VH-VL binders against Probable pyridoxal 5'-phosphate synthase subunit pdx2 (pdx2). Designs and how they scored, part 37

Target 1, 248 residues: Probable pyridoxal 5'-phosphate synthase subunit pdx2 (pdx2), of Dictyostelium discoideum (Social amoeba) (q54j48)
Amino acid sequence: MEELIEENNIKIGVLALQGGFKEHVEMVKSIKHCFSECENKYKYSIIVQEVKSVSDIKKLNPHGIILPGGESTSMAIIASSNNDGENIFTFLKEYIKQGNFIWGTCAGSIMLSNNVDGQKVGGQSLIGGLDVLISRNYFGRQIDSFETKINLNLKFSKNNNNSILLENFEAIFIRAPAILDVIDKENVEIIGEYIVTKKDGTKEKVITAVKQNNIIASVFHPELTNDNRFHQYFVQLVLNNHLIKIKI
Key: E = the ipSAE of ESMFold2; O = the ipSAE of OpenDDE; V2 = 0.75 times the mean of E and O plus 0.25 times the DockQ between their complexes.

## First folded at step 22 (VH-VL; framework fv_refanezumab)

Design v2 (from v1 with heavy chain R98K, light chain Y101R; at its last look DockQ between E and O 0.73; V2 from the best seeds 0.00; counts 0 for: pae O 2.8 > 2)
Fold by OpenDDE, look of step 22:
Structure v2 (fold): chain C 248 residues (1-248), chain A 121 residues (1-121), chain B 112 residues (1-112)
Amino acid sequence: as target 1 above (248 residues)
Amino acid sequence: QVQLVQSGSELKKPGASVKVSCKASGYTFTSYWMNWVRQAPGQGLEWMGWIRTETGNPYYADDFKGRFVFSLDTSVSTAYLQISSLKAEDTAVYYCAKRDTWDYSGYLDYWGQGTLVTVSS
Amino acid sequence: DIVMTQSPDSLAVSLGERATINCKSSKSVLYSSNNKNYLAWYQQKPGQPPKLLIYYASTLESGVPDRFSGSGSGTDFTLTISSLQAEDVAVYYCQQYYSWRTFGQGTKLEIK
């Protein structure tokens, strides 16, 4: 067993305006010092904090941010942006451009998407950056909420040489959106898919999670399960990026 | 069997409007996406966009934003293409087309017979 | 926007001979996530809509004769008719669906 040679602090912010932000915080807190079999030689501590404003984010200066929530979360964020001196959407756009990691869950994934089904022609995303076509409340047309098992191919790089396959991962969908298409296939990697059987018996394949560089999106709610592996995945990505930045 | 039957040829003056219909049969209309493709005389194929038959949500390619409108009448399993403020350069055959299934792919299995729209003064 | 360029614009081939049409994309249409090329070929005869021949660069559509084949990867693709038949006279189009949808300008295939 290789001895850990360096300890690093990873700071994660969870946007805590509305939604399952508490569950996300708890999931991140449950993470130990490594993901999977501790293949890296670095030990890290995780600092996770709720953030409610741009000032909170600046104070924490996180390496990654989680955008939780459902439909109401988007409205809460919009309302918050109107009350603060600094627009949180503008901040997050810049935050992403700086190479910091962001993970959108459900409503968060919609906010990160460049193309939203039903959106006005030429409409602009709240945050953007993710080159996918996403449909709001896709599963709400059939079922309000459901649980199922899905497979996730967690990719740590753009090549297929560094990935972890999670089979039969418990996925909770709550009036969930669905990613209908990947627009920029050069940079967007599919992490998960699901075959939807509609009421009329027809089937449609949807994408459940994607990664585009420092942007992660999932339409399901891993924070509502007892499986923190997706959170571990996010933290591991943040850690890897952090190590690169400090040239270790 | 899947069939897409389009409306007949149209002759219009510049500035007028036209509405082309595409009636679908042989499958569940509201479970698939309908695409539109333009072909000017003697020219190639141009993808115009699609409309989701489940929601009625359209997407327009960049060159077809503004004067082109996709719509549906699900009660008769029909998709429509409306072109307003017609120009001579709008003269073309317009096709509706769809995939057999949806799996993120954009190739088209089924095509209507096409509708010729002629714009002439 | 990915631009598709076919070559040649027109081609005359004798009956029974091999016909080759090329298609080049301005950007790779190979998706690394599934290692598939998002490229299709169509045949269009006069007064008819296009007919799908090949998808994912090399998969033959059901009902299409096996004399048709597709090859290539990344940015360079080829449609081949191993032995040209009289009924193969048509315009052929390539199409990418890697990022939205765009067609090549078409290749007119005639018999010598």
Scores: ipSAE 0.285, ipTM 0.727, lowest interface PAE 2.8, mean pLDDT 88
Fold by ESMFold2, look of step 22:
Structure v2 (fold): chain C 248 residues (1-248), chain A 121 residues (1-121), chain B 112 residues (1-112)
Amino acid sequence: as target 1 above (248 residues)
Amino acid sequence: QVQLVQSGSELKKPGASVKVSCKASGYTFTSYWMNWVRQAPGQGLEWMGWIRTETGNPYYADDFKGRFVFSLDTSVSTAYLQISSLKAEDTAVYYCAKRDTWDYSGYLDYWGQGTLVTVSS
Amino acid sequence: DIVMTQSPDSLAVSLGERATINCKSSKSVLYSSNNKNYLAWYQQKPGQPPKLLIYYASTLESGVPDRFSGSGSGTDFTLTISSLQAEDVAVYYCQQYYSWRTFGQGTKLEIK
């Protein structure tokens, strides 16, 4: 009856409140194998589903959750107003504390941040947990969106210090935030950076992606490209964590 | 050429307010963060926080959340520190200081001359 | 919160001799991601604002005499003045900028 789900299943939830959640689902579905720099020494399957409530999350029981981009204030309002008896952001705070993996893209990265530049007292609800300073809509009111190529130093584990360099990764920025500073440098690893040339000709380095243990954040939209390697990275992190927990 | 020129000494009574100015010249004011640092008489340095001159967004260190307000007037390249409900323990020299880097390091390259605020009843 | 502790609190050194000031942080200020120590040194002469001497533990700020040097990594740092001059009478502060910012309590340097 349920023999098909007894295999080593990796379950990924995509928060479907607002924004680009369908694109994330399709990117995860497009993953055909383990990340190419990793050994395929075990069998697994990937289950990906949209989740819209705490009930949906509990039913799926995911090993990792993706928080898509969109408008962060609107997402916070929707998350706090659902009718299933629990606030989604409150649930996700505990989900993170239990060591489950979460990846926020664009607005999702803002929701995960402990410090949002210019956040007012009583401002939008946040999930928190990621100890960075992030600035929403950093890339200006003059440039609505742009695409560029960046290098990504993918980090898998502090214990083995292994990383994989992705050169010239397509990074799509849509009214994107930027990480201005890492507050907990002991635990937050930089995955991606970008050098901005300001209007006065000076250059500023900003952080575009980070990993803090089980929390991943990126300010760009990999789901809008044809390159699923960042989604492969997240799934590989989730898989590695799952295998450690069941000692396989 | 970079200069940070602060307003003159202030003598205030407890419960009053004060506004210290820091006028910048010799660089593009809105390109760099402005920091405030306090030094009580005979004591060490305390970082109070910063303000992003391009956005006006402040950050306050924990001990300075509440009565301390950073603000800007970019038309005259000036940063301000306002202290409300002054206490005797607010007696100190207040410095503005700036960073001059395109990475996110937090050391302070240039300092104003300081403004002595004395709070005495 | 990273506490910065300097030693000694005060020292006296003869002109032309070597002065050494130590700074310890309560936790490492070495950022593994870029392998930099987020530690600065400042000089404050009597009646003047602080002046940046050294950043990233060992990099001299422009215009600082080469008799000043910084060393150390992780939690233990040293400021060295190789040949003390009369103008070096000051209070010296270390500062971490690894997580927000905190200063050491200062070290007063005097002529012996």
Scores: ipSAE 0.457, ipTM 0.764, lowest interface PAE 2.5, mean pLDDT 85
ESMFold2 (binder alone), look of step 22: mean pLDDT 91; pTM 0.923

Design v3 (from v1 with heavy chain E54Q; at its last look DockQ between E and O 0.66; V2 from the best seeds 0.71)
Fold by ESMFold2, look of step 22:
Formats: sequence, C-alpha cells, structure tokens
Structure v3 (fold): chain C 248 residues (1-248), chain A 121 residues (1-121), chain B 112 residues (1-112)
Amino acid sequence: as target 1 above (248 residues)
Amino acid sequence: QVQLVQSGSELKKPGASVKVSCKASGYTFTSYWMNWVRQAPGQGLEWMGWIRTQTGNPYYADDFKGRFVFSLDTSVSTAYLQISSLKAEDTAVYYCARRDTWDYSGYLDYWGQGTLVTVSS
Amino acid sequence: DIVMTQSPDSLAVSLGERATINCKSSKSVLYSSNNKNYLAWYQQKPGQPPKLLIYYASTLESGVPDRFSGSGSGTDFTLTISSLQAEDVAVYYCQQYYSWYTFGQGTKLEIK
C-alpha cells in the first residue's frame, strides 16, 4: 500500500461558440511538458473542456479560458442568445475582473480589446478589458492569409525579467487583426510584433501579441500549427497563478 | 519633400458648417495616419483625433465626438475636417499633422500651415 | 489621461546664453517593453505651425540644429538650447504619445 500523492487539476475552458475551438482543445491536450519542472511533492494534470454557456463555465470552474478565433460579430450574437439567462460576454467581464486568466486569439483578441478601429456606435458587443487599439481587418485588406516567422518574448510577470524568447515561431495570419497601439503601456507588455513594408518602402510596426496581467491576446493562429509552445505559455501562466494562491 | 497644404481661412456664423481640407504631397498618402490638432487664439495645442488614411476609419478624442467629422479623398491625397453647428468657441486654427509609422505610438512629424476658422455672431 | 505641465510659462534669455525648459508628466511615459520615453518636443514660431524638434525624449529630428537637446526620463524632461539664436524665439511644447496624445501648455521663449 503506497502513500498517495495529492493530485491537482488545472482546468482550462475553451469557449466553443464559433471558430477554432476544437483546434485549441487538441493543442492543450497535446501538452506533455510545461516550461518549468513539476514540483517534487505535487502533481498537476491539465483538464480541458469546451464551454458553450455560463452554466458550462460555472460547472467546470476553470482557472483559465481560451477565446478562439473566428468571426467576432458572429460570436457576439451567439453569446447573447444562450438559454441560461446570462450573456456570456457579461459573465467573462466579471471573470477577468476577478483575476482569472483569459487568452483571446484572432477574433478573440478583438473581443477583449477596449478600442476597436472602425467600431460603430451600437455595433458589435465586446468583452473588453485589454487597453489596446486593434484593427479587425488589418491584414485582410492587404493579404487574405499568410504564414511567417516571428519572435515572441514570452512574459510571465510584470516587471520581472523572467522571460523566454521564442525565435522564428511560425505564425499563421488569416484575415487577421493587428494591434495598432497600446493605450495602457504601464500594464500591457508586448510579446510579439511584426513590421509591414509597404510598396513605397514605408515601414509600419504592429503588435501581434500582448499580455495585460491576466489577459493574453494574439492575432495569429497558433492552434493551426504543430507548435504548442504558446498554449504551453498560457497554461504555465494559469499554473503559476494557481501555485501562488496555494502557497499563500 | 513632404508637404501638407491646407485650405484658406473661413469666416462663419454660429450654426453654419465648415469643411477644411489638407492636401498631402511628397509621400504616399495612404501609408501614414493623419491627425487633427486645434489651437484656439492665444491658447495651446489640443489633439482632436486621427484618421487612418488606408481605411478611412476615424478616432475622435472625447471632446470632439459629435460635431467633428474626419474624412478622406484618397484619389487627391486629401484629408478633410468638417465641423457642423458651429459655435463661437470653435474659433481656432486647425492643423493637420502626419503621424510617423515606425512605432505603434508615433509622434507628429509634419504639419500643415493651419486653417483659421472664425465663428462670430 | 496624462497631464503634461511645463515650466516656466515664459522666459527671457540673452542671445548666446543657455535656455532650459522643463516638462513634467503626471505619469511615467517610459515604456518598459522597449525602454523608450514617449515624449516629443515641438517649436512653434509666431504665425507658423508647430515643428518637431525631439522625439523619444532625446532624439534630434533630422535638420534640427545641434544646439537643441532633450534629456530626462519617466516623468521629468528638459529641452535645452545651448546657445540661443534670434530665430529660436517661439513657443515650445512637450507632448506625450504614451497613451493617446496630450500637449503641455507651452513655454514662451523670448530674447531678454
């Protein structure tokens, strides 16, 4: 009879309204290693589930949520029409305010942004919380889709120089948005950027990924690659947050 | 030789409208954002907002939401500021100013000569 | 919003002498992600539009005389004219571009 070790489940929800939620689930399931070693005394396992309603989110009680890419207007409409009597976006606003982790990809990054370029009065519902200016169709007006290698400077805590540089990360852009400006530079850290060279030789730098405390945003689609390191990054952030809470 | 040439001064009565033009030359118009800046007589500079010349999407600072409309005609490399329902307090010089594009929070590298709009009853 | 406060509101300086204009922001304009201060200086001569002098707090714009320099970091910034010339009579503005845009109230520089 062996002495049992207490197991801890880290729970990740993937919002399954529209877009690439299945690919995100598979990427999280594919994680075999975190960026840091497991604790000698404790084991962690990762539980990932699709969530389609506030009820689903409450039942799972996730430590972090992934908000997939897709079409942000369609997602907003679906989120407001669920039968649980609660708007999912309204619930997620509070979820973020309480310090829970959320990561928006592509359309998900648009929905998290406080300022969407060209947003009309009475237009699409947003979750908000991320203090950036984002352009929903930045790359789609120039190139429908493309793949390129970018550098990602993964940030783990504010003002901490504990970061990891991922060089030549394959980034897939599909009618992707771009972050044009950071409004709250005190709290928003840049993870990734991209330089657009226009026909006249003019260069414009845009931002492709950011971290604002518990909010992560990326405009590219890591879920469509074989490289799960950005998903590892998000899960590591969720684990770090949970570990801190346990040690207190 | 970057140049921003604005339309001439305007004298208007309260309640009228005005449209100020800013014609760009010496660079590719759609590669740079355009800003509008107001300077009331004897006062400092006040940022009004910008328009993305590639898309025509404007952003207005809070004090300039409503009566102020930014627009473009890219075929003639021209940005416009329209002010409706003019008030005496709108009396000012209005500048267009180009935003540098190298960084995502660019400074204003070239300015138009300014357009005086005078609103008197 | 970030409030930009300049001092003094006006000053008079003799030709060939050093002029110093201060600018203080209500919050730091140093972006830790790239270690840049998002602070610019503009010169506005009478009857003319503003002209960019300095960006990123200390980088001199092309074509600006080297008697102009910028210094400071975070919340406290200084524009210096090492040897005042007659053509330097103007109002000088600092501007943050860290979070949207705001200008200081201006500093009027005159010949003593």
Scores: ipSAE 0.709, ipTM 0.857, lowest interface PAE 1.1, mean pLDDT 88
Fold by OpenDDE, look of step 22:
Structure v3 (fold): chain C 248 residues (1-248), chain A 121 residues (1-121), chain B 112 residues (1-112)
Amino acid sequence: as target 1 above (248 residues)
Amino acid sequence: QVQLVQSGSELKKPGASVKVSCKASGYTFTSYWMNWVRQAPGQGLEWMGWIRTQTGNPYYADDFKGRFVFSLDTSVSTAYLQISSLKAEDTAVYYCARRDTWDYSGYLDYWGQGTLVTVSS
Amino acid sequence: DIVMTQSPDSLAVSLGERATINCKSSKSVLYSSNNKNYLAWYQQKPGQPPKLLIYYASTLESGVPDRFSGSGSGTDFTLTISSLQAEDVAVYYCQQYYSWYTFGQGTKLEIK
């Protein structure tokens, strides 16, 4: 065991325009341990802050950003982008390209998706980067909101060499979207699935969460539960990436 | 028995429009996506896109954006392909084909008999 | 786009003999998350629509004779007819559905 311990700060920004950003902040604050890679020569602390603008993000200079909320969040972001001198969507696109981590929940997942079902011909995603096909309000037509247990395969590396299976994770869906397909199966990893039973008794399998390199998306709201393990997962990914950068 | 029955052959002039129908039976129409595939005479198969029968939302392959429109009439379990501003190069057999949504499968398990659209001056 | 290339373009095989058609993808169509190859084979007879034969590279569609088989993984795939029958005269297509959809150019199979 190495005697030298380096202290590092992991900074997480939560986009705080509308929709569950407080809950996300609280969840991140509640993190006391990691899944892995925390018992090493590095001692770290987690700093989490609300960010409302590009200026806020730049000031914080976070290693990861959480995009929370429902449809109202998307609207708020759009409105903000029209009023601010610097477009937040453009900024976040670049932020992702730089290899920084981003996690979109519900509406956030839609914004990150390259293909949104129902988009106009030639239409593009607000932020993009995630090579999936996602449907808005997939569950809205059947049930507005519901809670269920799902399994999550948390992948820390490609090829399932390092993964943790969370069984019976409490998942809250609020007029939730659903990921219908993975377009780039080379880089997109499925974290969770759910089998939907329709009114007519037919069943359909949908994807509930995915990871593509530094992009995470979930269609459910882990921030509305008392289980911070998905937040731990996100922070762990950010930490792992940070450690790699320090070593190089 | 699953069946996809398409409308009959069409002969059109350049610049005209055509609408091909694909009527499904023997299964729950809204449980499967409907795809369209083009085959020019003596040529191979070309995927045009799909329409989600649950929502009516279409997706078009890049080469089929603009003049091609997918639509539905769920009350009669029918999918439609409309081609506007027809060109000679649009001459082909057009197929509707069913895709299951389970397990992200993209294979097409049932096909219509095809509709020949001939565009000639 | 993933390009699918079949070989040969045409093939003549005697009745009762083995027919082999190859299909190569420009990119691997093996999905690591489920270890499935997103590759299908279709048969198209003259004047008829394509018929699904095999999906996920090696799974035989219901009702298809067992003389048909699919093999391969990643980028290289093979359709085999163990004993060619007269009714097997057709054009065969491979298709990837790993990333959107693309077909091979087709292989015309005839009786020698």
Scores: ipSAE 0.738, ipTM 0.877, lowest interface PAE 1.0, mean pLDDT 91
ESMFold2 (binder alone), look of step 22: mean pLDDT 92; pTM 0.939

Design v4 (from v1 with heavy chain D100P; at its last fold request DockQ between E and O 0.74; V2 from the best seeds 0.79)
Fold by ESMFold2, look of step 22:
Structure v4 (fold): chain C 248 residues (1-248), chain A 121 residues (1-121), chain B 112 residues (1-112)
Amino acid sequence: as target 1 above (248 residues)
Amino acid sequence: QVQLVQSGSELKKPGASVKVSCKASGYTFTSYWMNWVRQAPGQGLEWMGWIRTETGNPYYADDFKGRFVFSLDTSVSTAYLQISSLKAEDTAVYYCARRPTWDYSGYLDYWGQGTLVTVSS
Amino acid sequence: DIVMTQSPDSLAVSLGERATINCKSSKSVLYSSNNKNYLAWYQQKPGQPPKLLIYYASTLESGVPDRFSGSGSGTDFTLTISSLQAEDVAVYYCQQYYSWYTFGQGTKLEIK
């Protein structure tokens, strides 16, 4: 009989091309526990690293990747100019297709979207995979940045009712996009919404966070708050996926 | 009161172009997306696409990518549909219709009176 | 694309009687995230544009008479006119807005 203690290193890559990647790294490092109490018979630790190239990603072999906010056009240019001869966005398309977890924040959510409002022929390179319609700089047309409290309905699987409601989550919007519509309603779950009251009194509801299987997107910046619960959520999803794979 | 008033009927030869207008009144034009819907004689309704009135960014349904162009003049709260290289099968009534944005919904709450475009060989 | 099929293609009903029009979608239009059916009904009277009657399968648009009602969920939907009036002569269309938009082929309602 051998009493093997399986070491479950959960590896999170943070794409460090531009934007707020350092804040994401610090948020992941601050995670002391995930949402579920540690009732699993497996022990785990969280490893987080910045990744700047396909080579960095392959070396880390992450279970999940965070795509930070920044200027999506600049990030696309940098990704195409990658020094190792491989386009990082092309690699990330395959990474997603293989079922690996990815979470895009702000500009990262734009890069993951299949339908970007006003996308032109020959325009910005995108990763794709998320079947929503997103509008660049939606909030920035009205105000450069703002903070507000929103509710987040965290979803862990399509097949269960085990959702967790985060009430009054502090959401920071910085020239943020908004998701205007969900194209594939069968596979895309809504995590967060926000209601705008226009000058004429018309109310417009937009989507601020979604989950499509292994793809997570949020238009706000949780990494700029003192609340790491959305990072905990992403790590929990990654952990759950890893545990399913090793139990087979 | 919400009103969508379209331009009058058009008679065109094959190969010509037509531009249909849709003037909105009674609401803030840029608060609602504008859709175009086609109805061929004696047939049902066919969605052609929409244009975001806030930005002028269009989306075309697959069958309408090419000869069909949506545009705006927000200074006069007017949406336009231009059809190039007209064919006899383009003969139809063309409707503009408003999409509410309250809850990211896609039903069409107000419609223009329609513009008959007739293309005769 | 989601195909919307209406039945019957045409219907003749006596004044004051109940009229029933069915609409079937090739795929469920119930969105699990908000538990809403993304289905609308339109009335198109002769020589007029369509008018919205019902959205989210069962919600009456403002100003629509309460003799109109919608029911159903998922793939099967029904428009009911409880007591047919002369002004109800029209073609009725269902529409899904679950994944972009498609319309049913229409049901022509006439008075016997």
Scores: ipSAE 0.732, ipTM 0.871, lowest interface PAE 0.9, mean pLDDT 88
Fold by OpenDDE, fold request of step 26:
Structure v4 (fold): chain C 248 residues (1-248), chain A 121 residues (1-121), chain B 112 residues (1-112)
Amino acid sequence: as target 1 above (248 residues)
Amino acid sequence: QVQLVQSGSELKKPGASVKVSCKASGYTFTSYWMNWVRQAPGQGLEWMGWIRTETGNPYYADDFKGRFVFSLDTSVSTAYLQISSLKAEDTAVYYCARRPTWDYSGYLDYWGQGTLVTVSS
Amino acid sequence: DIVMTQSPDSLAVSLGERATINCKSSKSVLYSSNNKNYLAWYQQKPGQPPKLLIYYASTLESGVPDRFSGSGSGTDFTLTISSLQAEDVAVYYCQQYYSWYTFGQGTKLEIK
């Protein structure tokens, strides 16, 4: 019996206020297949679109959103939210709560973090959701920008039974933040780590990427490489979640 | 040798303020986090929070938000705990304790000798 | 908050005998990402600050005698002193750092 293949469309929004949003869009467009394509009983198409406002997001109604950008991205978002009738941060918070997927890179990862080092005491996270402590411009205090190879353990489920190890992934750091701690480890999975040698010779292990349920964060910029596997990872997560929602 | 040396015992009245110091030596002060732990007389240990020595950013446990302030003087490798509006229930030994930064762990490997703060009318 | 419960609250052990202290967490402190138990043991002698004995449930801190050992995983942990010495009289605390930091209530160890 030939199994009937159902076609599904996955919609990805890329917040396009500032940062490498064009590169993210290009990366998503370059995706030819997902990691679990051989296991998928369903065909899917990927629709990616730049979004600049809550109105744009609502119109697209994406299954996942990418938050790109450097440090200036946060300011751009804040500025945008003040001009629009609807606060984008509030919207994104709700968007996440609804179970939709979000991926923050660099500044985006900071916005998603519940605890931000360098922020004034009492300051609230812009979006929040990640039970981590992230340090702004961590690498800026050590090195401005650099490229290195890191290993990424791509987690598709909490049970570690479904993961893919990417060895020697080229990671670009630009005045990058670093995740210093997972405050509550219950739902946070570490995807990547990096060992920093401090001036005094001491070593500090920092986290470069995490997944907490439908929230993904990376402090490096995979969009600036020629490797779209992290984008594939994100799209795969979105796809998996979508399939669950439609009870397939 | 790693050492954390704290200031001496304090006797205060309710409503007063106290500032406890913790001077670190034998290691690079800014390479490790500093934590504060409270121990009431005859009671167990209570984590109060930490301060990022590199940035000076403090984090307070929920029960220690408001009247407790962590601060640093990195020039002398010293961490400070200030308690304002002291209450009788603040009577305790306060410890500073170092947290390694390797592997983003949370164990405390070196402790100060403790500072007894007594609040009595 | 993760609640740490030690047992017993106090125990007396003869010199040279084995001492065992248990610690239970209200939820697992085993982190799947690195397969480590975020559990530490401390020794506090009278009038002294706590001293780190064991971290990650079973790793002995440098300088700590090898008569001390930690075992367990998930929610149940044990500190063992294989042969009790006079200098081991103290209160022992377990601590989780899986989700923030919390301590057990302590176990007072005395010589029988």
Scores: ipSAE 0.903, ipTM 0.954, lowest interface PAE 0.5, mean pLDDT 92
ESMFold2 (binder alone), look of step 22: mean pLDDT 93; pTM 0.944
OpenDDE, look of step 22: ipSAE 0.856; ipTM 0.926
ESMFold2, look of step 24: ipSAE 0.723; ipTM 0.865
ESMFold2 (binder alone), look of step 24: mean pLDDT 93; pTM 0.947
OpenDDE, look of step 24: ipSAE 0.832; ipTM 0.914
ESMFold2, fold request of step 26: ipSAE 0.724, 0.718, 0.712; ipTM 0.872, 0.860, 0.852
ESMFold2 (binder alone), fold request of step 26: mean pLDDT 95, 93, 95; pTM 0.961, 0.945, 0.961
OpenDDE, fold request of step 26: ipSAE 0.902, 0.898; ipTM 0.952, 0.951

